# Designs tried in a protein design chat: VH-VL binders against q9nrl2r1430to1533. Part 63

Target 1, 104 residues: q9nrl2r1430to1533
Amino acid sequence: GGVHELSAFEQLVVELVRHDDSWPFLKLVSKIQVPDYYDIIKKPIALNIIREKVNKCEYKLASEFIDDIELMFSNCFEYNPRNTSEAKAGTRLQAFFHIQAQKL

## First folded at step 23 (VH-VL)

Design ff3
Fold by ESMFold2, last read:
Structure ff3 (fold): chain C 104 residues (1-104), chain A 121 residues (1-121), chain B 107 residues (1-107)
Amino acid sequence: as target 1 above (104 residues)
Amino acid sequence: QVQLQESGPGLVKPSQTLSLTCTVSGHSIDYGYTWHWIRQHPGKGLEWIGSIYYSGRTEYNPSLKSLVTISADTSKNQFSLKLSSVTAADTAVYYCARGPYTTDNYYMDVWGQGTTVTVSS
Amino acid sequence: DIQMTQSPSSVSASVGDRVTITCKASQSISSHVAWYQQKPGKAPEPLIYSASYLYSGVPSRFSGSGSGTDFTLTISSLQPEDFATYYCQQANSFPLTFGQGTKLEIK
């Protein structure tokens, strides 16, 4: 809720977007490119959407912000087999997030 | 604040099915994460029973695989444990817990208070 | 299955002491270990994840270290509220497994 929390959410989202392994998470998965994605993933989320929610001050608690980030990774690991580039990128970015989340 | 609370009968007879429910508040169980069942035997340590992902997919301890079923009811925001054909060896304190959905680091950041189940004639 | 072996099984110590508890994995688990504190009649409480990262609200006298197979939990200056049983958990792969516990008692 306060100014310090909003700055922390903004800072963390920027760090995630700038990370080398952010590429699978920048925007929602394309239905044209991946036709079955939305049959499997019912609550899609991506970094651009999370960043927009931060900008609009839609997160009232740090837990709400964390939950959206964790949902993003959960969707990645649910849809993508462990040996794919997407899952490997997700594993590394999630590990980075778990360390950075200490700052919240 | 996410909270987990176990419920179910404290006394179960041998050969019956143990049935426990974990009620989750402050978070929807279908909104990411992995949801776990763990038990603690008297005078012994902690044993992971199994997990259910937010999607409903499950993982079971191979030592219990044929006896255990974990399921979720998203409308009640609950996930449940059924353990069939119980014996005295299943007497334990049973915990539910939450952790991240991950590929390689399943730590558990929220635990329920635990419920004692005794298997006795 | 990955076996986690804790040492010692029990330790008696005084308030103010430095206490070290070790946990050894039967195979490499990177840094994927968690530590829990359990007081009598209570659920385990998370202390540390990923070998060395403290949960919010955990006192700074707790620290963790290690990678691969050898891990330690250290309490730098023991306080009365730290008398409890401590468990390590390998978080690397299923089945998830726990150490047998280390009971920390008042001397």
Scores: ipSAE 0.900, ipTM 0.948, lowest interface PAE 0.4, mean pLDDT 94
Fold by OpenDDE, look of step 23:
Structure ff3 (fold): chain C 104 residues (1-104), chain A 121 residues (1-121), chain B 107 residues (1-107)
Amino acid sequence: as target 1 above (104 residues)
Amino acid sequence: QVQLQESGPGLVKPSQTLSLTCTVSGHSIDYGYTWHWIRQHPGKGLEWIGSIYYSGRTEYNPSLKSLVTISADTSKNQFSLKLSSVTAADTAVYYCARGPYTTDNYYMDVWGQGTTVTVSS
Amino acid sequence: DIQMTQSPSSVSASVGDRVTITCKASQSISSHVAWYQQKPGKAPEPLIYSASYLYSGVPSRFSGSGSGTDFTLTISSLQPEDFATYYCQQANSFPLTFGQGTKLEIK
């Protein structure tokens, strides 16, 4: 098959997934492991979902893509106190994202 | 693209309550982010009033906390500011703004155009 | 509360000049500083976040630097549209606070 160039969204998702601090965000939080998560977070989202939306070309604007990523971070900080490993990872990953998003 | 627009009465009498609304378009206010109120007295600098997270949790400037209430109406995609017992010192241009939901970096990336509120008898 | 001391309060400069504005925080705030530009009768517009990163669309003649307590905004070669008031903001923690502002005027 042919080699396809990744879109800017695809590339950024790949970079986010490969980041050392992506582990809290790779997939949706397990209701079994975190029983109260979905009582608190009403719009759950994760990198695998965002990746799928990118693959399906569901993002027509960069702002839509950015909004989903920011929602992902917002959910993390809403649920996890600042001193948790998840929040700390999220803080670093968000900072990385904010820089990369300027290229979109 | 997200846009913010302030609205409310431009004139308020002393001791009354100032009430403003920020209408957000292009983005749902319950879809992440932090939403801010900032004001600027004539010829002066910027003063943060308070913020509301997309979840409804609030943060207030301690100097104004007892007088300030910030709320959100997701059905209207608006968040509001109420400032009670106003004085001439509350005359200012009031801005609403958006910023990322963070733990340690609360900058404001989108601003409304501002609305002027004058406190006068 | 974290105090942001901005300097100078005003500066007169000419087109082509190099201009530097400083902001000092009363305590360390890492790189959590934002800079805004405000023109008369307009809302502040974001220029820089995280001390040194430019928003998309901001000319490259603008730059930010610093960490800890000392921060600077620099315009390498002043253009006519750059005459405005500039504000720093500490974004580290609540309550959020701004510098007093620097009015950049035409000499």
Scores: ipSAE 0.904, ipTM 0.953, lowest interface PAE 0.5, mean pLDDT 96

Design ff4
Fold by ESMFold2, fold request of step 24:
Structure ff4 (fold): chain C 104 residues (1-104), chain A 121 residues (1-121), chain B 107 residues (1-107)
Amino acid sequence: as target 1 above (104 residues)
Amino acid sequence: QVQLQESGPGLVKPSQTLSLTCTVSGHSIDYGYTWHWIRQHPGKGLEWIGSIYYSGRTEYNPSLKSLVTISADTSKNQFSLKLSSVTAADTAVYYCARGPYTADNYYMDVWGQGTTVTVSS
Amino acid sequence: DIQMTQSPSSVSASVGDRVTITCKASQSISSHVAWYQQKPGKAPEPLIYSASYLYSGVPSRFSGSGSGTDFTLTISSLQPEDFATYYCQQANSFPLTFGQGTKLEIK
């Protein structure tokens, strides 16, 4: 809620997008490149979608914003084995997110 | 905002199946995260029983694996524990908890109040 | 399985004292340790994740440190409300395991 909280959500999304490990999360996974992804992941989400939701003021509570970001990481770890580049990037970006989210 | 509440019988007879339910409010259990059952024996520490992921996958403590089942009912926003063939050693306070879904750092950020289960004749 | 050994089992201290509690893991777990406070008759409450990061709302007198196998929880100036049992948890791998607890008693 409020202009101050919406600014904080936008700042955090921008920091996530700019992070070196954001590459698996910028846009939804391509069905052409990863044909079975949507058989496994039923609630897909990505940073571009979250950023649009922030811009449209669709988050009423900080918890809703946090839950979308945690869903994004949950999808990553559900689909990708622990030793993959995607899971390793997700682990580092999630750790960064947990530190930054303390302010919300 | 997220709240977890355990429910189930306080007294169970030996050899029966213990059934507990964790009701979650303020968050959908199929919307990311990992959901846990932990118990605490009288005067003792905490023991992780198992977990269920938002996707329905499970992980169990190997010491209990043949006896424990964790399941979810997304329609009721609940996840449940069944422990078969209980003995007095299963007397404990049972907690449900939530944590982020991670690759390697499974800490728990929300806990239920706990429910006491006594196994006695 | 990774064993977590807490020391001491019990501490008696006065208001204003600095208290340290240690946990040792049986194998390296990076910084994947959480700490919980449990008051009598209550559920555990999160204090620290990833060895050193405080949860929102946790007083700044609490701090954590360590990596690898050796971890500490420190209360810099003990308050009456800090009377509780404290648990460490290794979060690195399943099965998740807890230290046996440290009971902090106020003199």
Scores: ipSAE 0.855, ipTM 0.935, lowest interface PAE 0.5, mean pLDDT 93
Fold by ESMFold2, last read:
Formats: C-alpha cells, structure tokens, sequence
Structure ff4 (fold): chain C 104 residues (1-104), chain A 121 residues (1-121), chain B 107 residues (1-107)
C-alpha cells in the first residue's frame, strides 16, 4: 500500500533480479521451447511481470506481493523435479527471499 | 490476513470414515503454497497426516497411506481430509496449515484453530 | 523416517531466566528445522524456520541455532507469556516429523 511499502517491493524485486539464481525466473517460460509447460502451469508468473505490477502500483498489500513471489516458486517446484538446475536455483532464491521478506 | 478454519463432526464411530474440511479465507488455495493436515494426540504431540499442493498433487504419511485421502475444492476454497477405518487411536485435535511450496524445507507458517475429533462407540 | 528427540520433556523456570531446549535429529537435516510455540487450548504458532530465522513479530528473546543433527531453541529472558509447549519439526523430507514437545512452566 503506502509509498514506503511500494519502495520496499521495488527494492526486494531488484534484489531478486540481481541474485545469481534468478535466471529461471526473469521472464515467462517460452511455449515454443517448452511446449508442455502451460499444460501443467495454469497461473504463470515471472519477475519481469511482478516488477511491472510493482511499477503500476497493482499491489495493495504486502501479502499480495509475497503471494505472487511464492506462486512463482510454486510453479518452479511443480514443473521441475528437485534435482534439476531450475529447482536448485529456485530453492536458493526462495531462501534468500524468505530472509529479505522479513523486512516488508 | 489469511485464515484457516477446520470443520467437521466431533464424534465418529470406530470403522467409519472421518471427514474434515479446512475453509481458507484471504488467499486462493490454487495460488501457490502447500496445504497440510496435522493432528495432535492427547499428550503425545504432533503428527503430520499429509499435504495437498496448490496444483492438487498430494503427499501422505506412509503410516496412513492406504487410509487417507486429501482433496481440494477450489470453487469453495476448501481442502478436505478423509481418514477411513478409524479407531480410538485416531482421537486427536486436527489442524489444517499452510506452508510455502519448497523443494526441501517444508515448514508451516499459518495454522487453523484446530477441531477435536473423538473416536468412540 | 527421521526421528526428532527433544529434551528436556518439561522445565520449570522463573521470569527472567534463560531457557534452552534441544532437539536432535536421527540423521542430518542441514538447517531444515522449524520451531513452534503452543499455548494451552490454542494452535501451534510459528517461531523459527531454517533453524535460526525468526518469524516477523516473534520477540528477539527467542533464538535458534544448530545444523546437521543438533538444534537448540533459547529464550534469553523468560516472560510470563512464554508459558507453553515448544515443538521442533524436521522440514527436510517427508514424512514431516515433530519432536515430542517440551512443556515450559513458569514458577
């Protein structure tokens, strides 16, 4: 909601994007490159989309922002087996997020 | 913000099926996260029963695997527990809970208030 | 299955005391331990995740430590509202398992 919450969302999204393990999450998965992804994942989301929602002030509550980030990780773990590079990156980035989100 | 509330019968007869429902408010159960059932036996502590992911996939405690079913009704924003062939050993307080969907760190960040179930003739 | 063994099973202590509760896993679980506080007649409340990280709103007198198999929860200056039962939970792998609990009574 307020102006300091909006700047906190922006700061957190920037930190997530800069993290070394952000690479699976920067943009939506390509349907051409991964044809079955959208048969499995019904509510796709990625950091670029979340950042746009922050820029457009679409998050009214911190919980709404957190839920989009958690959906992003949920999609990752739903689609990717735990031993994949994507799931391992997701695990590390999610752990980083959980620590940083305490500041919201 | 997010709230979980258990409901169902407080008394169940042996050999019957225990059926409980968790109603979730403030969050859609198909919008990420993992949803859990936990029970607490009198004086014995907490036991994880099983989980359902936002996608509908399930995980069950192997000790209960053939007896337990967890399901979701997205239109009512509810997830439910069915435990068949109950005995007095199934007497407990039953909790529903939420946790982040993770690969290796399944902690629970929101709990319902609990509902007491007694299995007795 | 990973067994979690808590000690002590109960503690009586005075307001202002330092209390330490331990939890031992039957195999290494990295730092994948959560701690919960449960007051009588109420649901468990999250205190700590990943062995040492406090949930928002948890008083700073609570702390956690450990990695591998040995974990501790410490209350540095016991307050009257800390009367409760405390549970550790291994979060590393299914089936998820809890310690048997430690009942903390305020003298």
Amino acid sequence: as target 1 above (104 residues)
Amino acid sequence: QVQLQESGPGLVKPSQTLSLTCTVSGHSIDYGYTWHWIRQHPGKGLEWIGSIYYSGRTEYNPSLKSLVTISADTSKNQFSLKLSSVTAADTAVYYCARGPYTADNYYMDVWGQGTTVTVSS
Amino acid sequence: DIQMTQSPSSVSASVGDRVTITCKASQSISSHVAWYQQKPGKAPEPLIYSASYLYSGVPSRFSGSGSGTDFTLTISSLQPEDFATYYCQQANSFPLTFGQGTKLEIK
Scores: ipSAE 0.846, ipTM 0.932, lowest interface PAE 0.6, mean pLDDT 93
Fold by OpenDDE, last read:
Structure ff4 (fold): chain C 104 residues (1-104), chain A 121 residues (1-121), chain B 107 residues (1-107)
Amino acid sequence: as target 1 above (104 residues)
Amino acid sequence: QVQLQESGPGLVKPSQTLSLTCTVSGHSIDYGYTWHWIRQHPGKGLEWIGSIYYSGRTEYNPSLKSLVTISADTSKNQFSLKLSSVTAADTAVYYCARGPYTADNYYMDVWGQGTTVTVSS
Amino acid sequence: DIQMTQSPSSVSASVGDRVTITCKASQSISSHVAWYQQKPGKAPEPLIYSASYLYSGVPSRFSGSGSGTDFTLTISSLQPEDFATYYCQQANSFPLTFGQGTKLEIK
């Protein structure tokens, strides 16, 4: 791959991944570790999947990119109660994302 | 771009059931987010009626809970409001809206244009 | 339920004026407050989320501040298109509740 300037979506994904609270979102939840996850969450998504979509230029509108990120957070809060580490991390990361999304 | 549009009868008789539908375009209602119903009586402020998550779970205003049902039809990409036993106090402009799914910060970032419902005999 | 006490109910001002609207929550709600602008015959439009963050497209003359129980919406220099009714909303917990509204009129 050649050197190129990152798109706004690429930059934001990099920032999300590097965020201290990204750990619940880096990859899809393990069926082995969380056996009932996919009984509850029907549209799983994670930052690695979103990054791949960005790399493939699958997002034509900012709203499409935002919708995938919001789905990721929605899944987190649907499955994890507020007092969990995952929900707390999600709260902080989502707040960060909401600010950055206004710049897209 | 996501758009919301309210629809339903503009006139309802007392004691009947008010039924409204919010049609969403540009986004699937089961693809994250929360979906809200809000109303505004003439000359008054805003009142939250209830919400439905993308998963189908619901939250209702306790003052209206026994009379309100919110449901979703993913095949039509719509969510609906039913308010039973209406009175003149239920005359209002009814709005549907979208907001992010959060743990503790539920604001509404996209609104429909609203639809007027009058309760009269 | 969390009550949002908004003040004033009405305010008259002139173009160029600095206007401040306040909202007090009945209990601490962190920064979980949103502000909306509504013009006659129109739906509310979002201005601010999380007490102090502006939506894209909102003029920079609008600002929000506060945390805990006391929140403010400020228009630094009022423009003709800003005359409208403004609402605060607590977003902290269900049931979601709004302030009574502030009607901003031309003096």
Scores: ipSAE 0.930, ipTM 0.962, lowest interface PAE 0.4, mean pLDDT 96
Fold by ESMFold2, fold request of step 24:
Structure ff4 (fold): chain C 104 residues (1-104), chain A 121 residues (1-121), chain B 107 residues (1-107)
Amino acid sequence: as target 1 above (104 residues)
Amino acid sequence: QVQLQESGPGLVKPSQTLSLTCTVSGHSIDYGYTWHWIRQHPGKGLEWIGSIYYSGRTEYNPSLKSLVTISADTSKNQFSLKLSSVTAADTAVYYCARGPYTADNYYMDVWGQGTTVTVSS
Amino acid sequence: DIQMTQSPSSVSASVGDRVTITCKASQSISSHVAWYQQKPGKAPEPLIYSASYLYSGVPSRFSGSGSGTDFTLTISSLQPEDFATYYCQQANSFPLTFGQGTKLEIK
């Protein structure tokens, strides 16, 4: 809702985007490169979409913002086995997010 | 504010199926996260029963695997536990819980209030 | 299965005391330990995740430490609301397992 809350969401999403392990999450997964992804993942989401939602003031509660970020990680771990580069990057970025989210 | 609430019978006869439901409010159960069932035996500690992911995939405690089924009904925003062939050893307080979907760090950040189930003749 | 051995089983202490509770894993679990506080008749409440990170709203007198197999929960100065049972949980791998609990009661 308020100006300080929207600023906090923007700052956190910027920190996520700038993190070294953000590369699997910047944009939606390519259907051409990963043809079966959308057969498995029903609610796709990525950092560019979340950032757009912050810019449009679409998050009314901090929990809604947190839930979109957690959905993003959930999709990653649902699709990618633990030993993949994507899952390992997701694990590190999610740990960073959990620390930062306590500050909200 | 996410809230979890267990419901089901407080008394179950031996050899029957224990059936519990967790009703979730304030969040959709198919919108990420992992959903858990845990029980606490009288005067004892906590035992993880199993989990269901937002996608419907499940993980079960191997000690219960042949007896337990966890399922979800997204239209009611509920996930459920069925435990077959119960005995007095299944008497416990049963909790549902939520945690982040992770690769290797499955902690639980929201718990229901718990419901007491007694198994007796 | 990873066993979590928690000690002591009970502690009798006074308001203002420093208390430590330990939890030992049967194999290395990195820092993947959570701690929960449970008051009588209530559900467990999250206290600490990843061995040392406090949930929002948890008082700073609580701290956690450890990595590998040995983990500690410390309350630096007990308050009346801290008398409860405390559980550690290994979060590293399925099946998820809990310590047997430490009951902290008033002396």
Scores: ipSAE 0.852, ipTM 0.934, lowest interface PAE 0.6, mean pLDDT 93
Fold by ESMFold2, look of step 23:
Order: sequence, then structure tokens, then C-alpha cells
Structure ff4 (fold): chain C 104 residues (1-104), chain A 121 residues (1-121), chain B 107 residues (1-107)
Amino acid sequence: as target 1 above (104 residues)
Amino acid sequence: QVQLQESGPGLVKPSQTLSLTCTVSGHSIDYGYTWHWIRQHPGKGLEWIGSIYYSGRTEYNPSLKSLVTISADTSKNQFSLKLSSVTAADTAVYYCARGPYTADNYYMDVWGQGTTVTVSS
Amino acid sequence: DIQMTQSPSSVSASVGDRVTITCKASQSISSHVAWYQQKPGKAPEPLIYSASYLYSGVPSRFSGSGSGTDFTLTISSLQPEDFATYYCQQANSFPLTFGQGTKLEIK
């Protein structure tokens, strides 16, 4: 793990956060606003948490970073049917991520 | 970083149940992604058997659906294939694979080495 | 089920040749095609996803194109290590299906 690898993770997280389709992923889903979410999703995660883990140097391998981001999308598609705005945003953001992640 | 390895018997008798296990290392199988079984018949192409999502949901090839069960054991970080009532037509190399969990674009980004299964009496 | 038809079934070509393999879907699958390379005695390896995006480490002589029903994989300058069987896969809907494969023999 070097400083260069951690800066690449930060750059990618910033690009994800700035993407127009990041809105479902910025923060953890509210249990008050979505009461059944945590009955279905057992390992919640969001971009703010991933960004904090990058800032604290908690990823030892690029695969750990990639896996957290893929878990974020997996949760989205598990909870949200494909016709929802959340699933459509997730599909576009995931496609963007897959292109950028090839550079890691 | 993730690696997939198939294991199971190489020889199975007709009418028995074929049981295969995919052992995953470098990643937890209940931590996102979709997990697949594919087979390759001798001298022929690839056939998707089915998939299990990180959540435990499954999708099966309808040509095999009544005969196939895919399951996961998260404590062992393994997912398994059972194929009942096998015939010689089930002789193949069996692969496990991983793909990203997507809404509409189910490609496979990591493959195991494959394990050869022969169905013979 | 969506059928994927590859052509040709086999190709013999020389080092340096341009080789094109085609794959036709029985109905529209958008750009949801993956391509795999399988060398003798080995598992398939990912080459291309979403019709045209190369995986990291795949040589730039490989390219993919197409949308709808017609897709191509092109090797711009064939190398000896490209001897393999190539498969397309429709990724659009279940059941997932593969083309029958194209065997590429060098020289």
C-alpha cells in the first residue's frame, strides 16, 4: 500500500461523489425514511463511509476498496427493483466505476 | 486478488446427484457480487447453469431448473452446485465464476480453473 | 432464450493478419456482450465487456464493437499467443448464453 495507491482511491471516490448519479449512495439509507431497508440489507455501506476509510488509510489492498464499492451497488440492486430511479442511477454509476477501476 | 477453485468427484454414475463446491479466497461471498456455475461439454461450447447472488437469491437455466440447486455456505466461504439425475450428457468441465451484481449486464470477470466430471456407468 | 451465433467456426491465419470474429444475437441485447479467450487446457479469460471495453492487461490489438444484434471482435495484428478459442456471451437477460466458439489457429 503506498501513498500513490491511496491517492488513486481518493481520486476515484471524489469522481464517484461528483457524478450526477451519486445521490442514492452519498449516505446510509435512513431507517426512519425506509423502515424495511435493514431487514433486507445486512451490510450497509455508502460513499461517505468509503471516503472516510480512504482518508484513514483503512484499505490495505485495492481489492478491498473495489469490494466495498461493489457491495454498495449490490445493496442497491438487491433492495431496489430495476425500474426504480435508484437502480437506474446505480446502473449508470456502476458502469462509470467499472471504466475507471480498470486504471487501478 | 480473488481466487475461485472448484472441487468434487471426477466420476459420477448415471442417475446419481453431482455435487461440486467452489471455494472462494480473497473475498467473502456474502459481500456483494454474483456467483455463477458454467459448464463446457466435450468438444462443445459453454453453458450457463445458474447463479447465486451474495444475498442467497438464485437464478437457474430453465433447461436445468428442476434438476439444479445452487447454495452457499458463508461460514466456509463456498458456494455449491447439485445436479440431480445425471446422464452422460452432463459430462463436462464445470467452472465457477464471479461477476458484478448488476441490474441488466451479467458478465463474468473471474473464473475458476475448472473441474472435469465424467458421468459413466 | 437468446441464441448467439458466431462465425466463422474456425480460422487459420498468419502472424500479423487482421482477424475478425462475428457474433449475432437472435434479438436485440443492447451492448450487453462479453468476449472470452480460452487457451487449450485453460479456463476462459475475460477480454471485453459491454461490447467494446477491454479488461486491464488485455493487449490493445484486441477490440470489440457492435450494438443491437451484431457484434465483432477484432485482432488487428495477430500474434502467436492469440491461438485460442473465442466465445461471445450475451449478458442482457437470463438465461445467459454463449456463442458456440471460434477456434483460431496460427499459420
Scores: ipSAE 0.815, ipTM 0.927, lowest interface PAE 0.7, mean pLDDT 93

